VH-VL binders against q9h9l3. Designs and how they scored, part 222

Target 1, 176 residues: q9h9l3
Amino acid sequence: PRKMVAIDCEMVGTGPKGHVSSLARCSIVNYNGDVLYDEYILPPCHIVDYRTRWSGIRKQHMVNATPFKIARGQILKILTGKIVVGHAIHNDFKALQYFHPKSLTRDTSHIPPLNRKADCPENATMSLKHLTKKLLNRDIQVGKSGHSSVEDAQATMELYKLVEVEWEEHLARNPP
Short names: E, the ipSAE of ESMFold2; O, the ipSAE of OpenDDE; V2, 0.75 times the mean of E and O plus 0.25 times the DockQ between their complexes.

## First folded at step 13 (VH-VL)

Design ia13 (framework fv_fezakinumab; at its last look DockQ between E and O 0.67; V2 from the best seeds 0.00; counts 0 for: pae E 3.1 > 2)
Fold by ESMFold2-Fast, scan of step 13:
Order: sequence, then C-alpha cells, then structure tokens
Structure ia13 (fold): chain C 176 residues (1-176), chain A 123 residues (1-123), chain B 111 residues (1-111)
Amino acid sequence: as target 1 above (176 residues)
Amino acid sequence: QVQLVQSGAEVKKPGASVKVSCKASGYTFTSFYMHWVRQAPGQGLEWVGWINPYTGDTFYAQKFRGRVTMTRDTSISTAYMELSRLRSDDTAVYYCARSGTYYYDSGPRFDPWGRGTLVTVSS
Amino acid sequence: QAVLTQPPSVSGAPGQRVTISCTGSSSDIGLGYDVHWYQQLPGTAPKLLIYDNSNRPSGVPDRFSGSKSGTSASLAITGLQAEDEADYYCQSYDSSLEGWVFGGGTQLTVL
C-alpha cells in the first residue's frame, strides 16, 4: 500500500487588513498518529493579524521560526508520493503554494460516507470539531488559546480510517 | 464571457527588456492563478511561470529565474510578464492563461488563454 | 526538449479514428498527476479540449476522449473531420520541476 500522512496547518493574516492567509505552523502525522513534522513557520511578509484564538500563534512563536521557503521544501519532501489526508485540505495546499495529485488527496470535509456515519447531510461541509465529537466521541479545539495543528492532524487521520476501506474502493471504481 | 486580452506585438533588440500585459474580464481576477506560456515559431508550448493575483506570489520555471518578473494590478485586473536580457531565442508568442488554484476552483487546467503577444528579438 | 513525449505527427481520413499518446515519467503522470489536452488550430491560441484525464469542457464533442494508464495518457479522436486538423498538446504537472510541463505536440493531418 502507499504510505499515508495527515496534515494540518495554522495560518495568520497578512496583507491589507490581514485578509491574506499565510502559513505559520504545519503539523504532519503518519498513519498511526506519530508526529513527522511540527514547526512554526515565518511568513515572508509582515503579520497583521495572528488570529490567535484559532491559530494558537503568538508573536513569540515567530522568534526562530523556520523561514517559509525552507519549511515548504521540508514539507513537500514528506508529502511527495504519499496519500495526504486533511480537512478542507485545499486551504493547506494553497498556503503551501503546492499542487498535490488529486488521486493521492483525501479531504475529510468532502467524503459523503463520513458525513453519513455522523448523521449529517452527505453534501454538507462539516467542521473537523463536529465530526470528531460525533464519530470519535472526542473534544478537540477546546479552550481559547488556539487550536493544536498536531491534535487536528491526528483527529483527521482517525476520521479517515473510519471510512478508509469503503472510500478507497469507491475511488478505485470512480477515479477522481 | 471570460476574456483575457493581451498587449500588441513587440520588436526588441538583444539585451533589451519586454513587458507584456494580460487584462482579465468576466470573472473575479484574484480567485484564479495567471500563467504565462510561450511558443517559439514552429515549436511547442513552454511554461514560464504563474502569479497569484490575490497575494502577488509568483513561481517561475527554473530556466527563466533571474530574467522573468511577474506582477499584477488588481485595480485594473491586469497581469504583467517582464522578460529581461533578451536573446534571439526568446522570439516567441507569449500567452497568458488562467487556472484554478486548486481542484475546487476549476483545478490546475489552463482555460481560457489569451490570443498571444508576438515578441521578436532581432538585431 | 519536451518533458512529455508525443509522436510528432499522426494522420487519418475523414470518419476514421486516431489516437495520440503522451508518455511521462514517475515524477509527473506516473506520480498521479492528471493530464490535460489542448487543441491549437493554425494561427490561434491553444484551447482546452480534455481536462483531468477524461473530462470534456462544455462545447467539446464526445468524439474526443481521454484516458490515462501508468505513466502514459492517450487522446482518441473518432469520426475525424477536416476541422480537426490542428496541433494537439498534452500537459501535466511535474513534482521534480515544480511546474507545468507539456508534450512536444502532435500535428494531426486529415487526408
């Protein structure tokens, strides 16, 4: 089988009025949930809004953070050739300025059987927090100090495992 | 009615710079990447690079790094490609082409294309 | 030198079928990246003909079809018409180059 990893990124606001989302942390876990990568990342442009309530990023984390260009290279070496799982993963790939093959991408926000197991409409985009609570009986993203991208990546991998067999069979019959 | 309108033909001497424009209309300019592709007379297509009009971020094919600069002006929905230190073998039609930024945005396919700008480099 | 390999030319008579191959490597098509096809009529810009291996944009007739297997892709044109005379280019993404790559192009002549 091809190796599988899960990714979750935290973004901060840059550009005019902080409206641009720039990568500020990336976590990658393997199939078993072990951490392969977890670094704070320094955006190449001025941070206007840390979005700390959601990102967990503070000014102190930018001290000695890995510059974007270097972090991107490290991350892409881990992702290349692997099945990559994420939740609303297009946001992570855009922040990385990266194109991962569609056939090797698994987005837990767009898997109808997963929503069905959670008693949610198949075509709705449900939050990672909701799916994790409903299907794994686990609370993530608790508190007001921001989210943990490691916790989110681990939850995302566990959610995918619930539908892995049926979804891989579906994709083999209906290639994306 | 998505359209990409490019600037007119240019004739340049070796060592000069050329700046080609591509004006977009009929869609949200900042929601799609803009690519530049060239085609030398009688030859195939060669990708030059892309710009994200929302952020201004760029990525260039290694062959053109150090000579190409891509920019945009969001107030007039126009992308620019400037190629410096021109050589005779830079003679080509230069196309702009739109792509989605990911699968949900029409994906990374090129559609539509501008009509092209002929750049001739000769002494 | 093109990264993807296409035959330089193919020919057929009206009503016949032709197939144009596109061969990549383990860093592009073989890695799972989708293949797109473009048609370029003489003196015009390329036009998207097939995307994501086998999908047709609105307005492209179903006699054009695409397929992908391993490190290669194919464009099939059935019921050839004189208006199909054009250059055809395949395109994919290459992970080692971190960029879009094209085939060298195939000139289709309708006899």
Scores: ipSAE 0.754, ipTM 0.897, lowest interface PAE 1.1, mean pLDDT 92
Fold by ESMFold2, look of step 15:
Structure ia13 (fold): chain C 176 residues (1-176), chain A 123 residues (1-123), chain B 111 residues (1-111)
Amino acid sequence: as target 1 above (176 residues)
Amino acid sequence: QVQLVQSGAEVKKPGASVKVSCKASGYTFTSFYMHWVRQAPGQGLEWVGWINPYTGDTFYAQKFRGRVTMTRDTSISTAYMELSRLRSDDTAVYYCARSGTYYYDSGPRFDPWGRGTLVTVSS
Amino acid sequence: QAVLTQPPSVSGAPGQRVTISCTGSSSDIGLGYDVHWYQQLPGTAPKLLIYDNSNRPSGVPDRFSGSKSGTSASLAITGLQAEDEADYYCQSYDSSLEGWVFGGGTQLTVL
């Protein structure tokens, strides 16, 4: 069996009118929730909108941030060959300009047994905040100062553990 | 109906440049990657690179870095590939092909393909 | 030099079954990346035939099927018809190259 990590990213607005989402923070935790990576990342383009209310990213974070190309290399080295858990993880991979194997990807926003455990419709896309509150009795993303990608990655790993045995058996019988 | 319509055949001398166009219709142009794939006469398919039409970001296969430039004009849903310092072994049919975003379950696949643009490099 | 290995040619009689292999490495198929197949009829652009290892797009006959195991994939064609004469390419993604990779192509002849 492969090792497992969880990832979460925060984005800022670049490009015309700040509509492009560019990576500005990435956190990776191991199976036990220990932080393997947590860096602020400087996008290669001018930041138009820090999106601070949701991203938690402020101008001061960018002063010593790791340039995107360097950070991407560090992150991909950690992810390669591992089962990667995330929430709406396609957004994280898109911001990294990265394709992870589907068979090694776990998206807590699209796991029917997890929704069932939370008494939610199986095909509904539930927010990380709601799943975490319902299933872990934890409040995350509180206040108006933005999200913590470390906190979110840790929550995502704990959510996956609730369905890990069932879902891994399902995937072994039904390769994606 | 989803379509990719490519520009017409080109004949070039070694050392020149060529710019091939690919006009998309029937879908949201900025929601999918656009790829370029070439095929020399009697040979197999060779991936050249991609452009994200929304961001303008590009990624090129190592063989073509420094010689290829991919651009787009979102106002007319058109992608472009320019290849410079042409050699005779650049003679090929150049296809554009669409791939899905990372949002899908599946890995990247090409659907649809343009009809191809023959580029002939001869002295 | 193609990244994925396919036999250069295969042949079969009408009505028979043939398979076309596609072998990769631990950084592409062996790492878990999906395999897609394209049919290229003479003088035409490639056409998606099988995606995500085993799924058929609308309009592709069920006599075409695909599978993947370990570092390799296979395209199977049953009930061979003369119209199946074409070149067939497998395609995947390779993490080491960070790129889309193709097989060298297989020319199918219906005898």
Scores: ipSAE 0.457, ipTM 0.822, lowest interface PAE 3.1, mean pLDDT 91
Fold by OpenDDE, second read of step 14:
Structure ia13 (fold): chain C 176 residues (1-176), chain A 123 residues (1-123), chain B 111 residues (1-111)
Amino acid sequence: as target 1 above (176 residues)
Amino acid sequence: QVQLVQSGAEVKKPGASVKVSCKASGYTFTSFYMHWVRQAPGQGLEWVGWINPYTGDTFYAQKFRGRVTMTRDTSISTAYMELSRLRSDDTAVYYCARSGTYYYDSGPRFDPWGRGTLVTVSS
Amino acid sequence: QAVLTQPPSVSGAPGQRVTISCTGSSSDIGLGYDVHWYQQLPGTAPKLLIYDNSNRPSGVPDRFSGSKSGTSASLAITGLQAEDEADYYCQSYDSSLEGWVFGGGTQLTVL
């Protein structure tokens, strides 16, 4: 069996009107929730919008932030060959400008059994916050100080573990 | 219709630089990655690198790092590949090719391709 | 030089079935990355033929099919026609190289 990690990224706004989502923080945890990676990342482009309310990213965090290309290399080294769990994970991979094998990707925003367990429509896209509250009875992303990518990654992993057996069996029968 | 129109053939001497252009039309230029692939005469395809036209981020094959520079001008939907310190073995047809930014956006398949630009390096 | 391995040439008579193999490694196809195939007619640019292992773009006949298993992929052409004479390339992503890789190419001759 392959090792499993969970990833969560925070993005800031760059480019015209800050519409481009650029990686500014990345957190990776193992199956047990131990932090394997947690770094602030400096985008190559000028930051127009820190999106602090959601991202938790402030200007001071960018002072000693890891340059994007360096961080990307570090992150890819961790992810390569592993089953990667995330919520709406395509956003993370897109921000990383990275392609992970589909067969090794688990997106908790698109797992029908997980939604069913949370009494949500199976084909609906539910937020990480909602699923975490319903299934783990835990509040995440509270306050106005922004998200914690470590907390979100840990929650994502714990959610997946609730349906891991069932979903892995399903994927074995229906490979992407 | 999606089209990639490349600049004309180039003849260069060893040690010189060449800059090939690729003008995109028929789609949103900044929503797709642009790849460069070359093919030496009678040889196979070789990936050179790619650029994110939106951010300008580039990623090159190890073989070409330090010698290739990919850029873009979003105002005219044009990508550029510059190869410096040219050698005879750089003689090839250079193609630009489009791909998606993730699996839901056409993914890493290359479609379409430009018609290619022949670059000849000879003393 | 090519990371993915293809037979240099294959041949078949009109109407026959031919297959082109593409052998990778544990860092590309074997890691789970999808395989794409390209057709290159003489004197032309490559054209996408198969994507994501087995899907055909619009305009590609169903006599072209792709499959993937383990560290290898295969392109099958049934009902071989004269216009199928071309070079065929497989493509995938190599995690160790952090880039896309091509097979060496296979020249298909229609007898």
Scores: ipSAE 0.908, ipTM 0.946, lowest interface PAE 0.5, mean pLDDT 95
ESMFold2 (binder alone), look of step 15: mean pLDDT 91; pTM 0.929
OpenDDE, look of step 15: ipSAE 0.889; ipTM 0.938

Design ia130 (framework fv_fezakinumab)
Fold by ESMFold2-Fast, scan of step 13:
Structure ia130 (fold): chain C 176 residues (1-176), chain A 123 residues (1-123), chain B 111 residues (1-111)
Amino acid sequence: as target 1 above (176 residues)
Amino acid sequence: QVQLVQSGAEVKKPGASVKVSCKASGYTFTSYYMHWVRQAPGQGLEWVGWINPYTGDTFYAQKFRGRVTMTRDTSISTAYMELSRLRSDDTAVYYCARSGTYYYDSGPRFDPWGRGTLVTVSS
Amino acid sequence: QAVLTQPPSVSGAPGQRVTISCTGSSSDIGWGYDVHWYQQLPGTAPKLLIYDNSNRPSGVPDRFSGSKSGTSASLAITGLQAEDEADYYCQSYDSSLEGWVFGGGTQLTVL
């Protein structure tokens, strides 16, 4: 069986007017929700906008943060050869500048059976917060100081486990 | 109607530079990556690099780093590839090709392709 | 040098089946990256034939099919027609090179 992990990244704004999303934190958990990786990451460019309301990143977190190149190498070693679960995961991979195989990627924002269980339109893109509240009866992302990427990664794995058997069977019959 | 129109054939001397253009139409230029792929006469396909037209970010194959520069002009939906310090073995048809931007799709497929620009490097 | 390995040529008679292999390594196909196939008719640009291992774009006959296993992929062409004479290229992504890589190409001759 192929190992499975869940990932959630936090991005800050760099570049002109803070419009570029740069990696500033990454959390990875295993199938059981145990933390495999959780580090603040220093972007190579000047941070224009910490986006703290969503990212939870502040200037203090950048002190002794792991440089992007080093963090990326560590993260990719964990992701290689594994099924990677995320929510709107293309944003995380873009921030990592990393192409993960589609056949080993599971995006909980694009799994029709998961939306169906939540009484949502099957093809709609629902937020992680909404799906977690509906299906796990838990409130996440409630602090005004930003999100916890560990909490988000754990919730994402638990959401996937609700549809894992059904979705893996679907993918085996209908390869992506 | 999605279309990639490339500039015409070029003949250059060794040591010169060449700049090839690729004009896109029929889609939102900034929503897709633009790739450059070359093919020497009778040889196979070789990927050169890509540009993100929205940001201007580029990524080049190891072999071409230091010799290739990719740019774009969003006002006319045109991508450019400039190759410097030309050698006779740079003689090839240079294609532009479109791809999607999602990182988790294992490197997006190339569709459509431009018709190619023949660059001949000779003395 | 091509990163992915294809046989330089393959041949078959009209109506027969041929297969074209594409062999990679642990950093590309073996890493799990999808394989795409392109058909290049003489004097033309390549055309997407198969994407994401086994999917056909609109307009590609189901005589063309793709598969992938381990570090290798295969393109199968059944019911060979004279119009299938072309060069065929596989393509994937390589994590070590951080770029797209092609096979060396296979020339198909319909006898």
Scores: ipSAE 0.131, ipTM 0.690, lowest interface PAE 4.6, mean pLDDT 89

Design ia131 (framework fv_fezakinumab)
Fold by ESMFold2-Fast, scan of step 13:
Structure ia131 (fold): chain C 176 residues (1-176), chain A 123 residues (1-123), chain B 111 residues (1-111)
Amino acid sequence: as target 1 above (176 residues)
Amino acid sequence: QVQLVQSGAEVKKPGASVKVSCKASGYTFTSYYMHWVRQAPGQGLEWVGWINPYTGDTFYAQKFRGRVTMTRDTSISTAYMELSRLRSDDTAVYYCARSGTYYYDSGPRFDPWGRGTLVTVSS
Amino acid sequence: QAVLTQPPSVSGAPGQRVTISCTGSSSDIGLSYDVHWYQQLPGTAPKLLIYDNSNRPSGVPDRFSGSKSGTSASLAITGLQAEDEADYYCQSYDSSLEGWVFGGGTQLTVL
């Protein structure tokens, strides 16, 4: 049995017209939902668009934020060798510029049994908010103050636990 | 058909810079990473670095940091690798190779490869 | 120097089986990163032969197979043919170096 964590990252817009997504916060929780890491992260490039409605990031959070290079090193030490759960996790890995092994990655946006439990088409990409409401009867990402990456990581772990036995058995029979 | 076409052979003197190009066709240029790999005559393959053509972000192997620069021009689907302060031991065939972005598409395996550009550094 | 260890050469007669080993460490293959194999015929660019440990691209004969266990991977070639004479390279990703790493290459001679 390998240790398992869940991750959720918040990104801000950098580059021309704020079109590039740069890491600005990362939260990591353990199997029980306890916070292992939660830091605001300072992008190396000028922030053009805080995307506050979705990210929850404001200028004040950048004042004592951990520089990207340092935060990345800390995050990768936590992720290395663990099963990492996320929702649309490729976006988090891209923002981290990190390649996690495919066999140790669990993406709750691409787990057919999870969609089936939510009465959704198995091959659809459903939002974390929708799956959490349907399967856990919980509202996340509420209001205009932005998302909490801690809340999102916790919800993601809880969603995965609903299908963990079935999905791990599937992966053992069909190694990625 | 997916194809990578590289620029022609170069001969440079020690201390000079060289810029090699790799023109992609047959796929969406910005959806895949582009890698550079070199091979000295009679030697093995050595990874130099990658560029994300969508963002322009790059990552270089430690050995080449400070001497290599990777860029791209999305309007002509072309990636570039420039190596500066050339030494005789930089003589090699330089390949470009495509990989997936990690999870989506082809994953991080290298396919296809360009035919290579021979760079000779001599006085 | 190469990060992954391969024997510098292997040889076999037509119709025989050869295997080429690729040994990594706890920071690459040992961390469950996949292993890919490339074939390089003389004077040509490398070509993808095996990906994600054991998968063949279309056009690669089933005589070629890959496996992975612990910190090592292996390429097996059965029914050896003269056309198989080439250099073979394994590749993986190394977490400590944060980059792609290659084996030193194995020259296959068909006797």
Scores: ipSAE 0.597, ipTM 0.853, lowest interface PAE 1.9, mean pLDDT 90

Design ia132 (framework fv_fezakinumab)
Fold by ESMFold2-Fast, scan of step 13:
Structure ia132 (fold): chain C 176 residues (1-176), chain A 123 residues (1-123), chain B 111 residues (1-111)
Amino acid sequence: as target 1 above (176 residues)
Amino acid sequence: QVQLVQSGAEVKKPGASVKVSCKASGYTFTSYYMHWVRQAPGQGLEWVGWINPYTGDTFYAQKFRGRVTMTRDTSISTAYMELSRLRSDDTAVYYCARSGTYYYDSGPRFDPWGRGTLVTVSS
Amino acid sequence: QAVLTQPPSVSGAPGQRVTISCTGSSSDIGLAYDVHWYQQLPGTAPKLLIYDNSNRPSGVPDRFSGSKSGTSASLAITGLQAEDEADYYCQSYDSSLEGWVFGGGTQLTVL
């Protein structure tokens, strides 16, 4: 069996008008929710917009942050060969400039039975906050000080566990 | 219709540089990666690198690092590959090809391909 | 040298079945990266034939099929026709090289 981890990244705005999303924090947890990695990451480009309301990133977090190239190497070493769970995970992989195998990727924003359990349309993209409240009775991403990527990664793993048996059976019969 | 239109054939001397263009149409240029792949006469396909047209980020195969530069101009939906310090064994057809990253952005498969640009390096 | 291994040639008679193998390693196909197949007719650019191991783009006949197991993939062509004479390339992604890799190509001859 392959090991499973969950990932959540926080991005800041770089490039023209802050429209480019650059990695500024990454958290990775194991199947039981134990933290394997959690670092603030210094983008190679100038930060135009910290997006603090959502990212939780402030100027102070960039002091002694791990440079992008070093952090990327550490993160990819953890992800390689594992089943990786995330929510809208394509954003995380894009920020990492990383191609993870499709058959080892689990995106909790695109799992129809998970939406069904939450009484949501099967083909809709629901937020992590909504699914976590509805299915786990837990409030995440509270307040105006930004999100905790550790909290988000832990919630993402727990959500996946609710449908793991059903979804893994589906994927075995219907390879992605 | 999605199309990639490449610049015409080039003949260069050893030590020169060549810059090949690939103009995209029929889709959002910045939503897909652009790859460059070469094929020497009678030989197989060899991946050179990719550019993300949205960010300008590039990644090159180790064999070409220090000699290849990929750029783009989003105002005309055109990608460029410049290869410097040309050698006779750089003689090849150079293709551009589009890819996504995985399943909901057309995945990492290469589709479509440009028709290719023949670059001949001879004295 | 190609990273993925294909036979350099295969041949068959019209109406017969041929298979083309593509063998990788633990850093590409063995790491669960998908395999894509391209058909290259003489004097033309490669064209996508099979993607994500077994899917056909619109316009590709069902005579062409793909499969994958472990560190290997295969392309099957049934009901072989003269128009199938071409070079066939497999492709995947290699985690150690952080790049796309191709097989050396297989020349199909219809006898």
Scores: ipSAE 0.672, ipTM 0.874, lowest interface PAE 1.4, mean pLDDT 91

Design ia133 (framework fv_fezakinumab)
Fold by ESMFold2-Fast, scan of step 13:
Structure ia133 (fold): chain C 176 residues (1-176), chain A 123 residues (1-123), chain B 111 residues (1-111)
Amino acid sequence: as target 1 above (176 residues)
Amino acid sequence: QVQLVQSGAEVKKPGASVKVSCKASGYTFTSYYMHWVRQAPGQGLEWVGWINPYTGDTFYAQKFRGRVTMTRDTSISTAYMELSRLRSDDTAVYYCARSGTYYYDSGPRFDPWGRGTLVTVSS
Amino acid sequence: QAVLTQPPSVSGAPGQRVTISCTGSSSDIGLDYDVHWYQQLPGTAPKLLIYDNSNRPSGVPDRFSGSKSGTSASLAITGLQAEDEADYYCQSYDSSLEGWVFGGGTQLTVL
């Protein structure tokens, strides 16, 4: 079988009024939740808005951060050929400027059985925090100091494992 | 209706530059990538590169790096491709084509295409 | 030079079935990137015919179908008609080139 990893990225605001989301941190964990990659990443453009309440990124983290081009190369080497799990993962792929094959992508914000287990409408997009609390009885993204992308990637992998057998069987019968 | 309207045919001398335009209408210009694809007479399709109209970020195929520049003007929903130091083997129809950025909007398939702009490079 | 390999030509009589192959490598189709197909009538721009391996855009008749297996994809045209005479191109994404790649094109002649 193919190896599976989970990813979560933190973005800061660049461009006009800070409306562009640029990669500033990336965490990748393996199936067991062990960290394979966790680096602060320096965007090529001027940071207008650190979005610290959500990203956890501060100016200090940008000192000696890995330049975007180098970090992207490292990250893509880890992701290539693997099943990649994420939550609203299209945002992470956009920030990476990366196209991962659809058949190898698992988005925990769009898995109907997972929402069903959480007593949520099957076609709703639920937050990672909500699903983790309902299904794993764990509080993540606590406080006002920003999120931990390691914590988020680990929670995302654990959520996927709850529906893995059912969802992989569904995908085999109904290829994306 | 979603449309891509390209500028008219150009005839250039070797060593000159050409700038082709592609005006988009019927959709949110900044929500999709714009690609450029060329086709030499009687030959196949060759991808040149893309631009993200929202950010201005570009990526060019290795063969064209150093000679191609892609830009856009969001105020008029228009993308541009400029190719410099033209050679006779740059004679081709140049197409713009829209793609989604990722799986949820349309993915990497090209739809629609512009009608094409014939660029002839001759002495 | 094309990155994906297609036969340069295929031919068939009206009502027959033809298939057009598209062969890639371990960095594109073999990595499970989707394959798209375009039809190009003489003197016109290409038009999307099949996307994500087997899906048809609105207005494309079910005579056209696509499939993918391993490092290859195929376009099948059944009930061949004179109006199907065109060039057909496959397309995918290549991870090592970080770009979109096309087949060399197949000219379909309806005899």
Scores: ipSAE 0.707, ipTM 0.883, lowest interface PAE 1.3, mean pLDDT 91

Design ia134 (framework fv_fezakinumab)
Fold by ESMFold2-Fast, scan of step 13:
Structure ia134 (fold): chain C 176 residues (1-176), chain A 123 residues (1-123), chain B 111 residues (1-111)
Amino acid sequence: as target 1 above (176 residues)
Amino acid sequence: QVQLVQSGAEVKKPGASVKVSCKASGYTFTSYYMHWVRQAPGQGLEWVGWINPYTGDTFYAQKFRGRVTMTRDTSISTAYMELSRLRSDDTAVYYCARSGTYYYDSGPRFDPWGRGTLVTVSS
Amino acid sequence: QAVLTQPPSVSGAPGQRVTISCTGSSSDIGLGWDVHWYQQLPGTAPKLLIYDNSNRPSGVPDRFSGSKSGTSASLAITGLQAEDEADYYCQSYDSSLEGWVFGGGTQLTVL
């Protein structure tokens, strides 16, 4: 059996007008929600927009941050060979510049049974905040000072656990 | 029509550098990664590395680190691969090939490929 | 030396079925990485034939199919035609080498 982890990343804006999303923090938790990795990450390009209201990243977090290429190596060693759970996880993989096997990827923003349990349209893309509130009775991403990637990764794993049995059965019959 | 047009054949002496270009058209250049793959005469395919044209970030196969540099010019949708300190066993056809940036778009498969640039290294 | 192992050649007559194997290890195909297949006609660039183990791009006939099990993948060609004569390469990602890897290639001869 393959181990399972959940990931959530925070991105800052780099490049022209801050439109490029660059990795600035990554949190990874195991099946039980224990933190395996949580580091601030220094993008190789100049940060134009910290996007602090969403990312929670501030200039001071960059002072001792792990350089991108080193952090990427550490993160990929943890993800390799594991089932990786995330919410809109393509954004995290894009920021990591990493292709995780589709058969080992679980995206809680694209699991119809999860939306069904939340009384949402099965094919809609619902936010992590909404699903967590509806299904776990927990408020995450509170306020306007930015999100906690640890909190988001933990919530994502808990959401997946609600549908794990039925979704793994579905994937076994309908391989991606 | 999605198309990758590569520069013409090059003949170089050992110790020289070569710079191959790959001009993209028919799609948004910055939305896909560009890979470089080589093939020595009568041999198989060997991955060299990739560049993200949007950020300029690069990732190289360990064998080529320190000798290869990948760059791009977004104003003309062109990617470049420069290989330095050439040896005779660097003689190969060098291909550029496009891939997606994550599995929801085009994933890591290589499509399309350029027609290749023959680089011959001999004294 | 190729990382993924393919037979160097296979042959068949028109209308027959041939299968090309691609054998990896626990650091690539066995670890869960997807397998892609490319067709290369003599003197031309490779062309994507199969992606993500079993999917066909637009324009590839359904005579070509792919599968993956454990540490290996295979490409099946049914209803073999003369124009199928080419080199075929499998590709995956290897975690220990931290890069994309190819098979050594299989030359298909249509008799």
Scores: ipSAE 0.506, ipTM 0.824, lowest interface PAE 2.5, mean pLDDT 91

